# Ledger of designs, part 21: miniprotein binders against a7ua95r516to809

Target 1, 294 residues: a7ua95r516to809
Amino acid sequence: ASLSLLSISDLVPDLQFIFFWMSNAIEILYFIQQKSPAYMQTIELMDDKAGSKESLLSATISANEEAMTILEEVIMYTFQQCVYYITKTLYVVLPGLLDCNPFGTEPSSEQCRRAAGVCVCAVCVMPEAVRRVVSVFQTTSDLLQQYQVHSEIQSQMFAYLFFFTNVSLFNQLIDKGPARGWFQRSRVLQIQASVKILLDWAKGAGHNHLAQKFFAKFCSTVTILASPPQQLSQMSWKALCAEHPSLKPVQLHRILTQYQLMAELGPLPIWQPSSEDEAYIYRTVDLLESFENH

## First folded at step 3 (miniprotein)

Design u3
Fold by ESMFold2-Fast, scan of step 3:
Structure u3 (fold): chain B 294 residues (1-294), chain A 85 residues (1-85)
Amino acid sequence: as target 1 above (294 residues)
Amino acid sequence: DTSEELRQRIDELLREAERLMEEARRLAREGNLEEAFKLLIRAFYLMLEALRIAVELGDPDLIAEAERLLEEVRRLIEELERELS
C-alpha cells in the first residue's frame, strides 16, 4: 500500500487533460459571449418574409443558451475534478508537515542546548515534507498558467486549496496533536516555521490575500501555542478572542487547555471565558435570531 | 448573509449532495460507472462548499457533519476509481 503513494507528479498527465478541457470550454464560452451580439445584429438586419427572420433569431437564441449552459457545466465539472485530485494529494502529504523540522540538520540534544545559549536565530530550510506540499501548490500554479486559465478561476482554485489545507492541518493538530507531542513548544516552533514557508510561497505566487483569509484559523492556533505563557496569562479572555476572531471560544479554550497541559510550568491559571461572557454572547445571538427586540 | 441564510445554504448543499450520492449508487448498480463517478465528484464539491460555509459560521456540529459526509463521498469515489481501473 505504501509503495503506491500518489505524488502530484503522478497526477500531472490527468490534470493536464482536465485543465486543457477547462481552458477550451472557457475560451469557447468567451467567444460565444463576444460574438453573439454581432450575429444577432446581422439577423436583425435581414428582410423578414413570412416570419423567417423571427424563427432564425429564436433558434439562434435557444442554441446559444444551450451551448452556454453546456460549457458552464463542463467548466464546473473540470474545476471540481481538479479540486478533488489536488486535495486528495494534499490529504496524503499534509500530516508530514506537522512532523518535520525546518531548522536544518538534527544535532545532539547537548549540542542544541549549548548552541541555543549562543545563537541569535535558527536558519530555516525546506524539509522534504514541506517541499511536497509546496510542490502540489506550485504544480497547480504551473498548470493554470500553462493552460492560461482565467485569473478569477485561479483565485477560486487556490481559495479551495488553502481552505482545505487550513481545515486539515487544524483538525489534525487539535485531534492528534496531544498524542503526537505536537503541542510541545519545540514542535510548535517547527510547525510555525513550516507554515511560514507555505505562506511565503503563497505571497510570492500572488495569493497573499487568499492565504491570509483561509489560513487564519491554523495561523491563530500556531501563534497562540508559540506565545510565551506570561504573555498569554496577562491577556483578558476578551482580548484573546478579539486578537483571534477566526477561533470560536470553544476552540480557543481547547487550545489554551492543551497548551497548559503540555507546558507543565507549574500551576498556570486555567484560561476560560467567564460565565458572564458566555451569557452575554448567547443573549446577543438570541436577539439576532428572534428578529423581535426586547 | 445572515447566520440563518448561511445555515439554509448549508442544508440545501448537503441535501443536493445526498441526492447526487443516491443517484450515483443507482447508476453504479446499473453498471454506469462513468456517470456515477461524475455525480460523486459533484457531490464532493458541494460538500466541500458546505464545509467552507460551516467553518465561516463556526458551528461545530455542522462542521463535524460536513466533514463526515465529505469523507464518505471520498471513500465512495476511491471505491469507484478502483472499479474503473
Scores: ipSAE 0.352, ipTM 0.771, lowest interface PAE 3.1, mean pLDDT 76
Fold by OpenDDE base, second read of step 4:
Structure u3 (fold): chain B 294 residues (1-294), chain A 85 residues (1-85)
Amino acid sequence: as target 1 above (294 residues)
Amino acid sequence: DTSEELRQRIDELLREAERLMEEARRLAREGNLEEAFKLLIRAFYLMLEALRIAVELGDPDLIAEAERLLEEVRRLIEELERELS
């Protein structure tokens, strides 16, 4: 099937199976981890009958370690598969978020997947392009809850998905933004509003800290681009670096250069990089974010 | 519980675990991987309990048997995982 036709709904059966395996493997792993100390203590308290205690302890440790290793491999594999399928779906829907006009779109009339019939939940009232993105995250959340996946694994899953989303959106905005007009203030304000809806959802879903952390780079970029020229032209390079620490010097320089071109401001000496940063602004390899740095 | 009662309990747990493993193998062959896995998990817990009691008794033969079955369950889980991929 072409990536363009892949919906999160189409993946739900496969994801359910993977989540089932992942959840059960985690449960067994934690069971072993919790019980192993008690077993060892029991053996340690036994009378040493002819050296059997040491052998028994060694055998028990070895068996537990081996089982735990296998379970960890299962968990890692299933986690990676979930991430792989979910990120493929995100890859398809994320570009729509950048083109979305949340101010002029009617709420989606589509039924919420959580309920039979007409639903007026926060997801159903979102602009379609935002709803599609949120639906991926919501489906992921629902599956994680359905299979009672350990909270740490849930957090890791969302951390990665938010990371992926941030990298994808940031790279698209930096690379394609000028050509697509996404650096125009009106379009930036639309993007900002769309991202705010996503962040509000993440907050409501209990992932506020993760969302703030992992979307920082994209949010900083959008914030700079949304700033009025009169305001932004008063901010020095150092002030912008301090306010937006998630941006590398090369990234900030690129954003400001494109902003300058779009706003027809001409060269602004106040935005000149510091002598310390001057060497870094030419590191074009650091301009786009890598998906491997997670 | 007497040592004999504990031994009987271990034997019951291990026999039930073996039964579940065989049923899981059957279900796996029939393509019912989810139910097969559930049975293997249950078998695994029974064997862990058997191992715990065997350790408490200090019976090396029962410990070895429980460990052997744990390894077999592990192997079956790995096989099911390969069929999932």
Scores: ipSAE 0.019, ipTM 0.393, lowest interface PAE 6.1, mean pLDDT 85

Design u3w1
Fold by ESMFold2-Fast, scan of step 3:
Structure u3w1 (fold): chain B 294 residues (1-294), chain A 85 residues (1-85)
Amino acid sequence: as target 1 above (294 residues)
Amino acid sequence: DTSEELRQRIDELLREAERLMEEARRLAREGNLEEAFKLLIRAFYLMLEALRIAVELGDPDLIAEALRLLAEVIRLILELERELS
């Protein structure tokens, strides 16, 4: 039993508090950056004794520079805390995306969000597993908007959330896929359709470029697995590496091996790794992705 | 400084800052906007020092409290700055 199975809704009060801290720190930093030059100039123009004026000016400059450093540390800390709790929630809901069928059932009436703060249609038309993932992203977007967090911070947050999602999905597919039948063609097509729903949400939210960048590895993986045998058999190892630069040689080799097994093609020499890549293919440490930014 | 000494210094800085803010509000109500403004600037720097120490301690509650008070004093500074212009 997972006692840490918190929905994103359960975290909203705590996240609101952390976003409030972050928003305040950003506004204080902005205030210092905007007002300090004027205040220092005012001190410079004051008619007083040289020693007093120079001491005040020096102290003000020092205090402003140290305060900016401290505020940047607080912004970083609160950003990391938000990311930590949001990704912990994502980690719980993401496996469902790999094992759901987006081609099947009508949405539950209970999936409709209230009109006062949310887009009803985005939740109602998705499979439950995909809806849970989208709900995490949407709640994050709503909180960033509610506290008027600057767009650059919003972009950094979604960059990391997409990075985390990509790594989590890729690692689960590669590590657990064989045991769960996720490499079977019908399952791959379902996964591809579910991922498209996430990418469509990201595009609608203004994060298309981030989604394209940070989902590249997982998208390459499902693209290969969904490819017809006729198409893949015409591509050399070199061509596949060039078309999927986000995949390491060991990762590409594992994906192609799974594809050969599921398609019953047997070993094809055309997908044989180059002699230069062969030494790296068997490095186990390079198979799964790290959750830390590179 | 020990953790205990740093926490005591934060408490002293925050209490003095709040006292200055209250006095600034009184002066502003009396129409002495320039003196109120000076007291708010002083409160602002005391609270920045408290934030520095709170971050050094890594205490999220103290960081949150310092940030809340900084936001409050900034709001008052901007209001008085508008009245002075």
Scores: ipSAE 0.118, ipTM 0.587, lowest interface PAE 3.9, mean pLDDT 77
Fold by OpenDDE base, second read of step 4:
Structure u3w1 (fold): chain B 294 residues (1-294), chain A 85 residues (1-85)
Amino acid sequence: as target 1 above (294 residues)
Amino acid sequence: DTSEELRQRIDELLREAERLMEEARRLAREGNLEEAFKLLIRAFYLMLEALRIAVELGDPDLIAEALRLLAEVIRLILELERELS
């Protein structure tokens, strides 16, 4: 109950604090890495008063190594905390993406309307459910930029968030899709359009390659389900495996089986798994994606 | 409580580091840049120890404070380096 009310906006103060410290820790770490040689040289140039120079140098080296280790731990900790909070908000808003009708006239967000009247920005014209998801990513991006977080860490953050989003959406679609009618062509087309909006945002935000990589499984699933029966029924199992390499045999088999049921298609011999894949299609443990595989 | 002892240790480290930073600033103003630098290095290591303990405690406020002071020490070191060059 309480999680459903949690918006990314409610977490911004906490996230700001964490991002501030993460950024500072990264800056200090890079400083040590870059300046450590210079400090060592400075110590080496100091007058060897009382034979303490070697001890000071050794102590400085050891302390720098320890400092770097500690800072790496801080960075990892703060990164994990950011991911934890952001993924909680994603968990709340992602289900709405699957139920979204992007072709409908959904009202623009109240927030943009209040600030600028009729905002025609790409985010304001998005369906509400898509906008909510995009808002999480945009807020994350804005915070990362605001605190000047190193680009590598930004990339890792988005990689994980896209991974999480893909796993969540994929698992929900596979598990609940048949029961919720998400496998119906009309619904699939809505999902496809919604995901395209998200991918277009990711492209505009400079994360195109990451989005394509980490959404591949969900996009493949949606692409198969969006395919007309006449087209899909002409594709062999082997061709589908080759076209959708992100899908495990068990996943592809499940998708095709549910597609057959939805489209009222009889058994299609062309979709029969190869002898090599036959053992894998029954591995139900591999059906849903794990959040731990990243 | 081991946690309270660790918090007290952090506070001691932070206070000592701040004292060393102030003394370093004084020495720098007096033109004793070498001794100022030595004190800042010492302060830096005290802050690193404080940061380590803060991370072990998982206290974000203490981590924050230690990082803030580390950044300040680093800034002072960089300022001294510019004056030495």
Scores: ipSAE 0.018, ipTM 0.461, lowest interface PAE 4.0, mean pLDDT 85

Design u3w2
Fold by ESMFold2-Fast, scan of step 3:
Structure u3w2 (fold): chain B 294 residues (1-294), chain A 85 residues (1-85)
Amino acid sequence: as target 1 above (294 residues)
Amino acid sequence: DTSEELRQRIDELLREAERLMEEARRLAREGNLEEAFKLLIRAFYLMLEALRIAVELGDPDLVRELLELIAEAIRKVLELERELS
């Protein structure tokens, strides 16, 4: 009974029920919005003889507004529940992305056995750690489509999931990276390839714009760490800040310090922060990202 | 209100909604579609009030049951509206 073994497939029955609720609430809300004017007109035409008609119409309008408010609350509640269960699963599987080797051979796969050679197998079959993350996104997409959830809600769901993934991966890399060896060039290139698989999935699913927006910080971090020493050493602090606006000064400074150590660029301080940025480098509270979207 | 008082209120609303829907069916069979439609609308709003209380109680099973009842009521209203048109 280990939480580290929790897969998205274990949550499908619970998620199906919650998506069923969300879909029904959205459909009822849409129906009320579309049909309310006709019902109001029908009520107005049914009884012209009693002085209570205005009171009945007022009560009906009030009830209709309350119904819409309740349905919006149900939609919000079910959305939050889905996000909770999905992100809980993501949190467990995401660290694996930083340790997997997408250039490695997966010889136990049937598709891999049908393919020719080790290189073809490595190209055709994604690492299990990456597959687990992709499976969470794919299952979410499948459930949203199965229950015909409105495209705007789908976009909001993936915006948050990509935001969560970006924050989780960035924080894991910055906080645990030195101890885990994740800043070594060979490891960074593997991380870059793994992230590319996630971004390619997002593009194929129609969420390229959201992925580019919400993965910016982690992508900037990996891009800097994967840069050749010749290229990176020619860039000033100001140029790096301009190329990577998603990174705060303290975050960029930490990344460059780790890069300098791993690339063995010597004791020379190549990337000196501007006087204006020096104060922000000492704000350690800004190093790790918050999971609160603001 | 206590949880028990709110559950009793839901039961009262659902019993009245069921009574109105049954009376609406009788009126529709008699050819009084206009009065049947009025009763179905009233039943619908009673069910929506019950849903509001169920959400406040935080009972997922009850919310699901009420959403199913509301969907069923909407379907019946649409069927009647087509006949009236």
Scores: ipSAE 0.014, ipTM 0.338, lowest interface PAE 7.4, mean pLDDT 75

Design u3w4
Fold by ESMFold2-Fast, scan of step 3:
Structure u3w4 (fold): chain B 294 residues (1-294), chain A 85 residues (1-85)
Amino acid sequence: as target 1 above (294 residues)
Amino acid sequence: DTSEELRQRIDELLREAERLMEEARRLAREGNLEEAFKLLIRAFYLMLEALRIAVELGDPDLIKEAIELLIEVLRLIIELKRELS
């Protein structure tokens, strides 16, 4: 059956089913791993009558090995299915985050100066688009806890969801941002405020370390674009590369080019790329991030 | 429960699991994949319970039978899930 999803709530029954299977497969794998050595020792201590002991031992080893292999396959398959359905839902809701306004109206110049600071949370309203994204993450967390999925697998799940979100937002901003005006400073500050709501959720959920790691590229991009012109113009190319190691040279060059176009500055400093980076700046194939690698 | 009563319980659990698997195969052939999948989940839990009791009894034949049946249920689940996806 194909699912055409409009919200995470529509997926909850199917996700419950898959999480239930994942949890059960993990529990059975653990049970077999824990009990198998004691059971094998019991067989080895049996008196061998008509060769039945050797046959039983061989059959049990084969059955346990096959069961463990199948359980590992089930765990991997159910994990991949959860990731697939959750990311399919995220794909639908994420673009709205780049177009929403958490300030209720476009920020004034004074608000824009302070929006990058700690006061942003106090003046923000959670837009529907941001609430939909948070709902996907919260529902995933709730299901993992409801079915008592091991914390390591929970961490792997959120690592991938944050990776997917980061790549999706970064690619959309870089590819479609110029045409949609997303590089305008007022829009960038709105995006920054929306992303902060997601990062605050992740911190509250105990995933701050994962969020900092996997959102680094998009956060670096938004930080550069939100920087005051005077601050950014004081930094050399080498200093910007060192400050933003998650960005590839071609990505950093594109971001700085868009900053110059959208910042409405007077005569602008030209950031001189290093000779080592110059050859890679014009490679369009390296501009966008892959969902299949990193 | 006596040792013999526990063996009877394992036999009942394994027979019920096999019945659910046969019913799931019938439902899958009829195109009712969702209901087939639910029956396989139930069969899986019955087999897990049978395995726990068999290990406590230390009966190698019952442990082997329970593990082999778990393998078959897992194969059916994987196959049915591929059809659903």
Scores: ipSAE 0.015, ipTM 0.342, lowest interface PAE 6.7, mean pLDDT 76

Design u3w5
Fold by ESMFold2-Fast, scan of step 3:
Order: sequence, then C-alpha cells, then structure tokens
Structure u3w5 (fold): chain B 294 residues (1-294), chain A 85 residues (1-85)
Amino acid sequence: as target 1 above (294 residues)
Amino acid sequence: DTSEELRQRIDELLREAERLMEEARRLAREGNLEEAFKLLIRAFYLMLEALRIAVELGDPDLFREALELFKEVIELVWELRRELS
C-alpha cells in the first residue's frame, strides 16, 4: 500500500491500517504490564528447594523487559508513520490558508441591500482552503477515536500536528510574505480570521490547551501584525516581548519592520530593541523555525 | 529481506510459536512447569518478531493472525501461573 499527498481522503485506507496496528500494539503492551506483576509475585511465592525459582523469575523479568522494548519500538514506528504522512498532507494544504478570504468577495453594501439594510449572511460557509486543513485534523481525530487509541497518544499526535502547522505557517509568512503581500493589513486580518477557525475547531475537539501552546508563535505574529497603528505605536519593545515570549528577538524585529513598511509609518523609537536583545536581532539562523520537535 | 522473504519468515514464526505452545501444554500436564515456561518465553519472542514483520509488510491480516496467537501465548503463561501456585 502507498499513500497519496493530493487529499486526506486518499490516505484514509492506509492510515486505517497504521492506526489499527498502533492501537493493537498499545493494547498488547498494557496487557503485558497488567499481567506480569501478578505472575512474578506468584513465582516469588513458590517453594523451590532446587533453586529453579530464581532462574524462572530472572528469565521472566528479562523476557518482560525485552517484550516491552520491542512493543515500544512498534508503537513508535507506527506513530512516526502516521505523523509523517499526515504532516506531508498538511504541508500541501497549509499555504492555501494564507491566501484565502474568509470574509468573502461580495461588498457589504450589496449584502445589506439583499438583507433589507443589515449586512448579514444567512449562509455561513468555511473557505475551501480552511476546510481542507480542518478536514485533515478531523479525519485524524476520527481515526484515533475509531481505533480507540489511548487519549495520551491522541494528545501527543495533535501536539505534533499543531507544532508542525505552527512552524509551517510561521515560516511561510516570514519567508514568502513580503513577496506575496501577506503583511498588508487586509491580508493579515484575513489570515487571523482563518486561523481562528482552526483554533475554534481545536477547542471543539477538546484540544484547546494544545492549540494555545503550539500555535503561540504564529498567533503572536498575526496578533502583532493585525494591531491598529495607534495601539501598536503605544507599546514598547519590552512590552511586546512580555506579551509575546514565544518570539525570538530576530523574529519580533522582522515582524515589526514589515508592519512599519506596510502601515506606511516612519521609524518609531519605541520599537528599539533592549540592550540585552540588541545582539540577537541579527541572528538570521534563528529567523525561521525548525521542524525538529524539542 | 525482500517482501517475499519476510512473508515466508512470518509464516515460519507463527507455525513454530504454535508448536512451542502445544509442547508447553504437554510439559505442563506432565508436571514439568519449568520447561513449559521456557518454551513459552521462546514462543513469546517469536510472536513479537512476527508482529514487527507484519507491521513492516503492511499486511493487516497477518497482523491479526500474529496478534491472536500472541494473546494465546500470554493466556498460557497465566494458566501456568495457576498450576505454579
């Protein structure tokens, strides 16, 4: 069996196999952990005048440790395979989130005319690009639930997926944003609205804590870029660092520089780096995030 | 190993594990619990290797076969435990 990157739906049959293996390996591991202590205790209580009990107990402990190691390797292998193929699919669909417009293209005045003087839409439709990303997360959640994968493993899976999404979106915005106009205020507000849809999905799925933790860098970036000029100009470098501790000095400096260019503002003294951070605003090796999870 | 060599390997592992389990049951009935346990330890390792190979091959049917036999090995260990007590 081979996996495709074109659609999450194309991956479902192959992912079902991997989740099946993972869930069964976890079940076997827990079965061994549950049964082995009682068995070892029974051996320990045996009356053994020939010394065979010590040999039997030693062999049981050795066999148990080797079995646990092998099962842990199988669980890790299947987990890594799932993460690999799901993140490859995410990588293809994530850039679309930065280009989509969740506010629609129809002018408010036309919507107001249709709604007899109020600019409301009776039909609410998620943008296709956002729906594709949500579909990857939802399909993953459905498969983990279908195969009854332990909640701790499910949490680790979504931690990895949110980490990957955060790094991918942040790097795309920082690296390609200037050329694609993504730092323009109207585009940033569209990005912010699209990200909120993802965060709302995560909250509904019971992963709000993980989403808050692993999306912190990208959320900080978008929050700063979406700030009104009047509001942002009142914040010092130290205040921004305090509110956005996930951002490295070079990252914060790059974001503020792009904001200044797009907002048609002159240099603002209040955005000068602190003496402690001055050396770090030029560390280009720290500009983009690594896909390696720490 | 090629996929075909791995498929032959897993089939051999499953058959040998089943043979060891049956021999262990016979030894246990004869009162030789120590030797029965040694055979079950060997069967246990063979089944872990079979599960690993089934995952590598991407064959869910082989994985199910290996999983069922693996559970039987563990159940036999618990039967032996009752006789030891």
Scores: ipSAE 0.015, ipTM 0.306, lowest interface PAE 7.3, mean pLDDT 76

Design u3w6
Fold by ESMFold2-Fast, scan of step 3:
Structure u3w6 (fold): chain B 294 residues (1-294), chain A 85 residues (1-85)
Amino acid sequence: as target 1 above (294 residues)
Amino acid sequence: DTSEELRQRIDELLREAERLMEEARRLAREGNLEEAFKLLIRAFYLMLEALRIAVELGDPDLFAEALRLIARVIRLTVELERELS
């Protein structure tokens, strides 16, 4: 239980051990998949004079299936353990991302540029809260590289971590946002800038496609909240749904309704559900995205 | 005969790996998990060498036996880690 309460730096020795055995299990699994067919064929082509060929094939198939099953179970278990501890650490640090200001309170002389007699401070600083989230992703990337984990498994891990981050940020923004003032335009722009730092990190780490896919819902939400009211009021409901396909119609309606209430905006287009939209809403049990238990 | 030398070597590696696994289980029961893990890592590397020799000999039975032992070493290591945490 103690492991789950540590910072990411404190988890590194235990995570190194888990990654070591996960990597070893994956490597052996791939070795079996590559070499086993050749050995099975060799047995099949053997002279059956001793009457042992069928017995040898049966024993080899049984041993191979047993080894494959054990390795797959070990890989799944170690993968789930890594994800569990990493996501538990993320859950603790993620709320800070919604409260931090990447633009700072006072620009340093290094952050200020004078253009035509005007001081322009357009450079975002990585806040400590964003640095903590990036540190979790960077430590994960470093461990995967240190133990030479196959790129497909690396992709699966970051897909899961990005999915978790997206769901956690989305749920926090929708549930707590109104009470926390996060729906205020200035705060939304700060959130958008902080999220861009995470997306830029993911691009640099070679995970741009995964980040674009799994952050789509949260990015769409922030984009809507950052949009001027006049721009939103000029779009039809169908156009809004088409622009934000990662959001379910019921989720989009909730976001727009909350945005209108919190920002005291002028009238937005009234969302009138069609028979198709009504059928879709009845299939949608919850407005908030929930992490699937696996 | 080189093939006989390789068969002798693989037999020694498989026996030593099995011995190390049993000693690791004993140390784990005594609460010495650090030493148990060291023995399991050693057993794992011996088993990798055994797989290499089985491939060189072209012996499917030895390959299957080495493979089964590797899976068991990995399984035991993960189970002991679960007990530590």
Scores: ipSAE 0.159, ipTM 0.654, lowest interface PAE 3.5, mean pLDDT 76
Fold by OpenDDE base, second read of step 4:
Structure u3w6 (fold): chain B 294 residues (1-294), chain A 85 residues (1-85)
Amino acid sequence: as target 1 above (294 residues)
Amino acid sequence: DTSEELRQRIDELLREAERLMEEARRLAREGNLEEAFKLLIRAFYLMLEALRIAVELGDPDLFAEALRLIARVIRLTVELERELS
């Protein structure tokens, strides 16, 4: 009950503190890494007054190592906390993306944070369910920029968030899709359009490569399901495996089986798994994606 | 001597930062986490100033001391945040 009301906006104050410390810790760590060699060299060039140089060098090395260790721990912890809070929010809003009809005129209920009054920005004109997902990513991006977080950390953050989103959407589609009617062509086309809006946002935000990489499995699934029966029935198992390398044999087999049922197709020998893949199509443990593999 | 004045300034900053850290711990124990975090942020900026002066002086000991204290401020902040979560 309480989780359904949690918006990313409610977490912004807490996230701001975390991002502050994360950014500062990264900046200090980078400062130490850049300045420590110069300091050590300065000490090394000093006149050795009865072993004082070695002692000073040792003390400086030890202090730097200690500081770096603590900073790395802080960076790791703050990163994990950010991911935890943001993914918690994503978990709430992602199911709405699968039920979204992007072809309908759904009014956006939220005002754009970037403008006073009614905004007509790309985010504000999105379907509500898509906008909610994009708002999580946009808020994350805005916070990362506001606190000037290092670009590598920003990339890692979005990589994980896209990974999480892909796993969540893929697992929901595979597990609940048949029962929810998400495998129906009309619904699949809605899902495809919604995901395209998200991918277009990611492209506009400079994360195109990451989005293409980490959404590959979900996009492949949607692409197969969106394919007309006349087209898909002409594609062999081997051709589908080659075109959709992100899908495991068990996943592809499941998708094709459900597609066959939905489209009322008879058995298609052309979709028969190869002898090499035959053992793998029954590995149900590999059907759903794990959140732990990243 | 400008160098001695800068050393004195660093010492003042370090002492003030340590005071603020201890006060922050006290406030946190009293449940006033918001004020505790404000003091820790202030302590952090004092240490950044100390670090800058230490770099200007070229004093590695003062630099190391400032770094250690910065690390302690950050650690304490993270510890307090963990208690809130």
Scores: ipSAE 0.088, ipTM 0.588, lowest interface PAE 2.6, mean pLDDT 86

Design u4
Fold by ESMFold2-Fast, scan of step 3:
Structure u4 (fold): chain B 294 residues (1-294), chain A 85 residues (1-85)
Amino acid sequence: as target 1 above (294 residues)
Amino acid sequence: DTSEELRQRIDELLREAERLMEEARRLAREGNLEEAFRLLAEAIYLLFEALKHALELGDPDLIAEAERLLEEVRRLIEELERELS
C-alpha cells in the first residue's frame, strides 16, 4: 500500500484503510482455522447451517484459541471503527432528507399525484440531500465489495446502518416535526418520495430484507401520514395496530393525532384506542426510540 | 498537554508493535508459525490504535510511520502464509 493514500480530511481513504485491515484479519483467521487439526475436527462434528463462523469460534477450545480470540477482537474493533465513522457522517446528512424536495421548489400535479393512497410521481430526481445519504451507503457497499468482506459481516453492517437511520429519522420526525412543518401534507409526500429513493437503492444493492426489517417503524409512520383521509378513517384502532406492529401504542397515537390535526378532521378523535392499549398511550415513556433498543 | 500525551501514547504503541513484530520473526524462524501469527495479530491491533491517535493528532509523519509498519506486518503475514500453505 502507498503511504500517500491516507488523508485525514477524506472519509473514503480512512475507511479504505480500516476495511483493508479488517479484510486481512478475517483472512488470517481463516488461515489459522484451516491449519488447526483440533478445530477442523470440531467443525466436522458440528457442521450446522445455523452456526456462524463467530459461533463456531466461541464454542471451540483449541491450541489456537488465543490467536483466534485476538483476531476476532481486531475484526470487531475495525468493524466498530467503520460503523463509528460511517454513522458520524450519516448523522450530519440525515436531517436534510426530511427537509428536501425531490419535486423541486414548486410542486405541481404534473410532477406528483396521489391516487388510492399511493404517490405517483412522473419525475423523481434524486435531490442533493438524498444523494448524500445514498452516497454513504453506496461507498460502504463499494468498500465491502472491493475488500471482499464476508457476506455475514456485510449484512451486520447494513443492519446496523439501517437501524441507525430508522431511529434517527423517526426521532427527528416525531420530536421536531410539528415545529418544522414536516407533518404538513405536501411535506409528508416529499418525505415519502425521498424515502422511496433510499429503499429502492437498498433493494438494488441486495439488502431489501434488511431494509424492510429495520426501516419498518419509519416506513409505517410515513405510510400512515401519507394515507388519504377516506382510506385511513375506514380503519379501526385495532386494524391500524395490526397493520403497523412496529409502532408502539403511544407512537401510533401521536402519529394519528398529528394526522387528524393536519387533515382538519375536527377536534373529535376518530381513532379510539382500545381499553387494553389506553394505559400504554398515556403512561408509557417510549415515544422516542433509543439507539440501544430494538 | 493533550497533544503531547497523544504523541507519547503513539510512540509507545509503535515501539511495542515493532517489538512484537521482531519477536514474531524469531518465532517464525523456529517454526512456531501459530505463535508468530498471534503476535502479529496483537501488533496489528496496537498499530491500528496508533494510527487512530495519529489521525486525531493530524501528524502526517506519525500517520505515515503507522501505515509503513502495517504494510510491513502485511508482508510478514504473506511470508508466513506461504510457509503454512
Scores: ipSAE 0.018, ipTM 0.471, lowest interface PAE 7.9, mean pLDDT 74

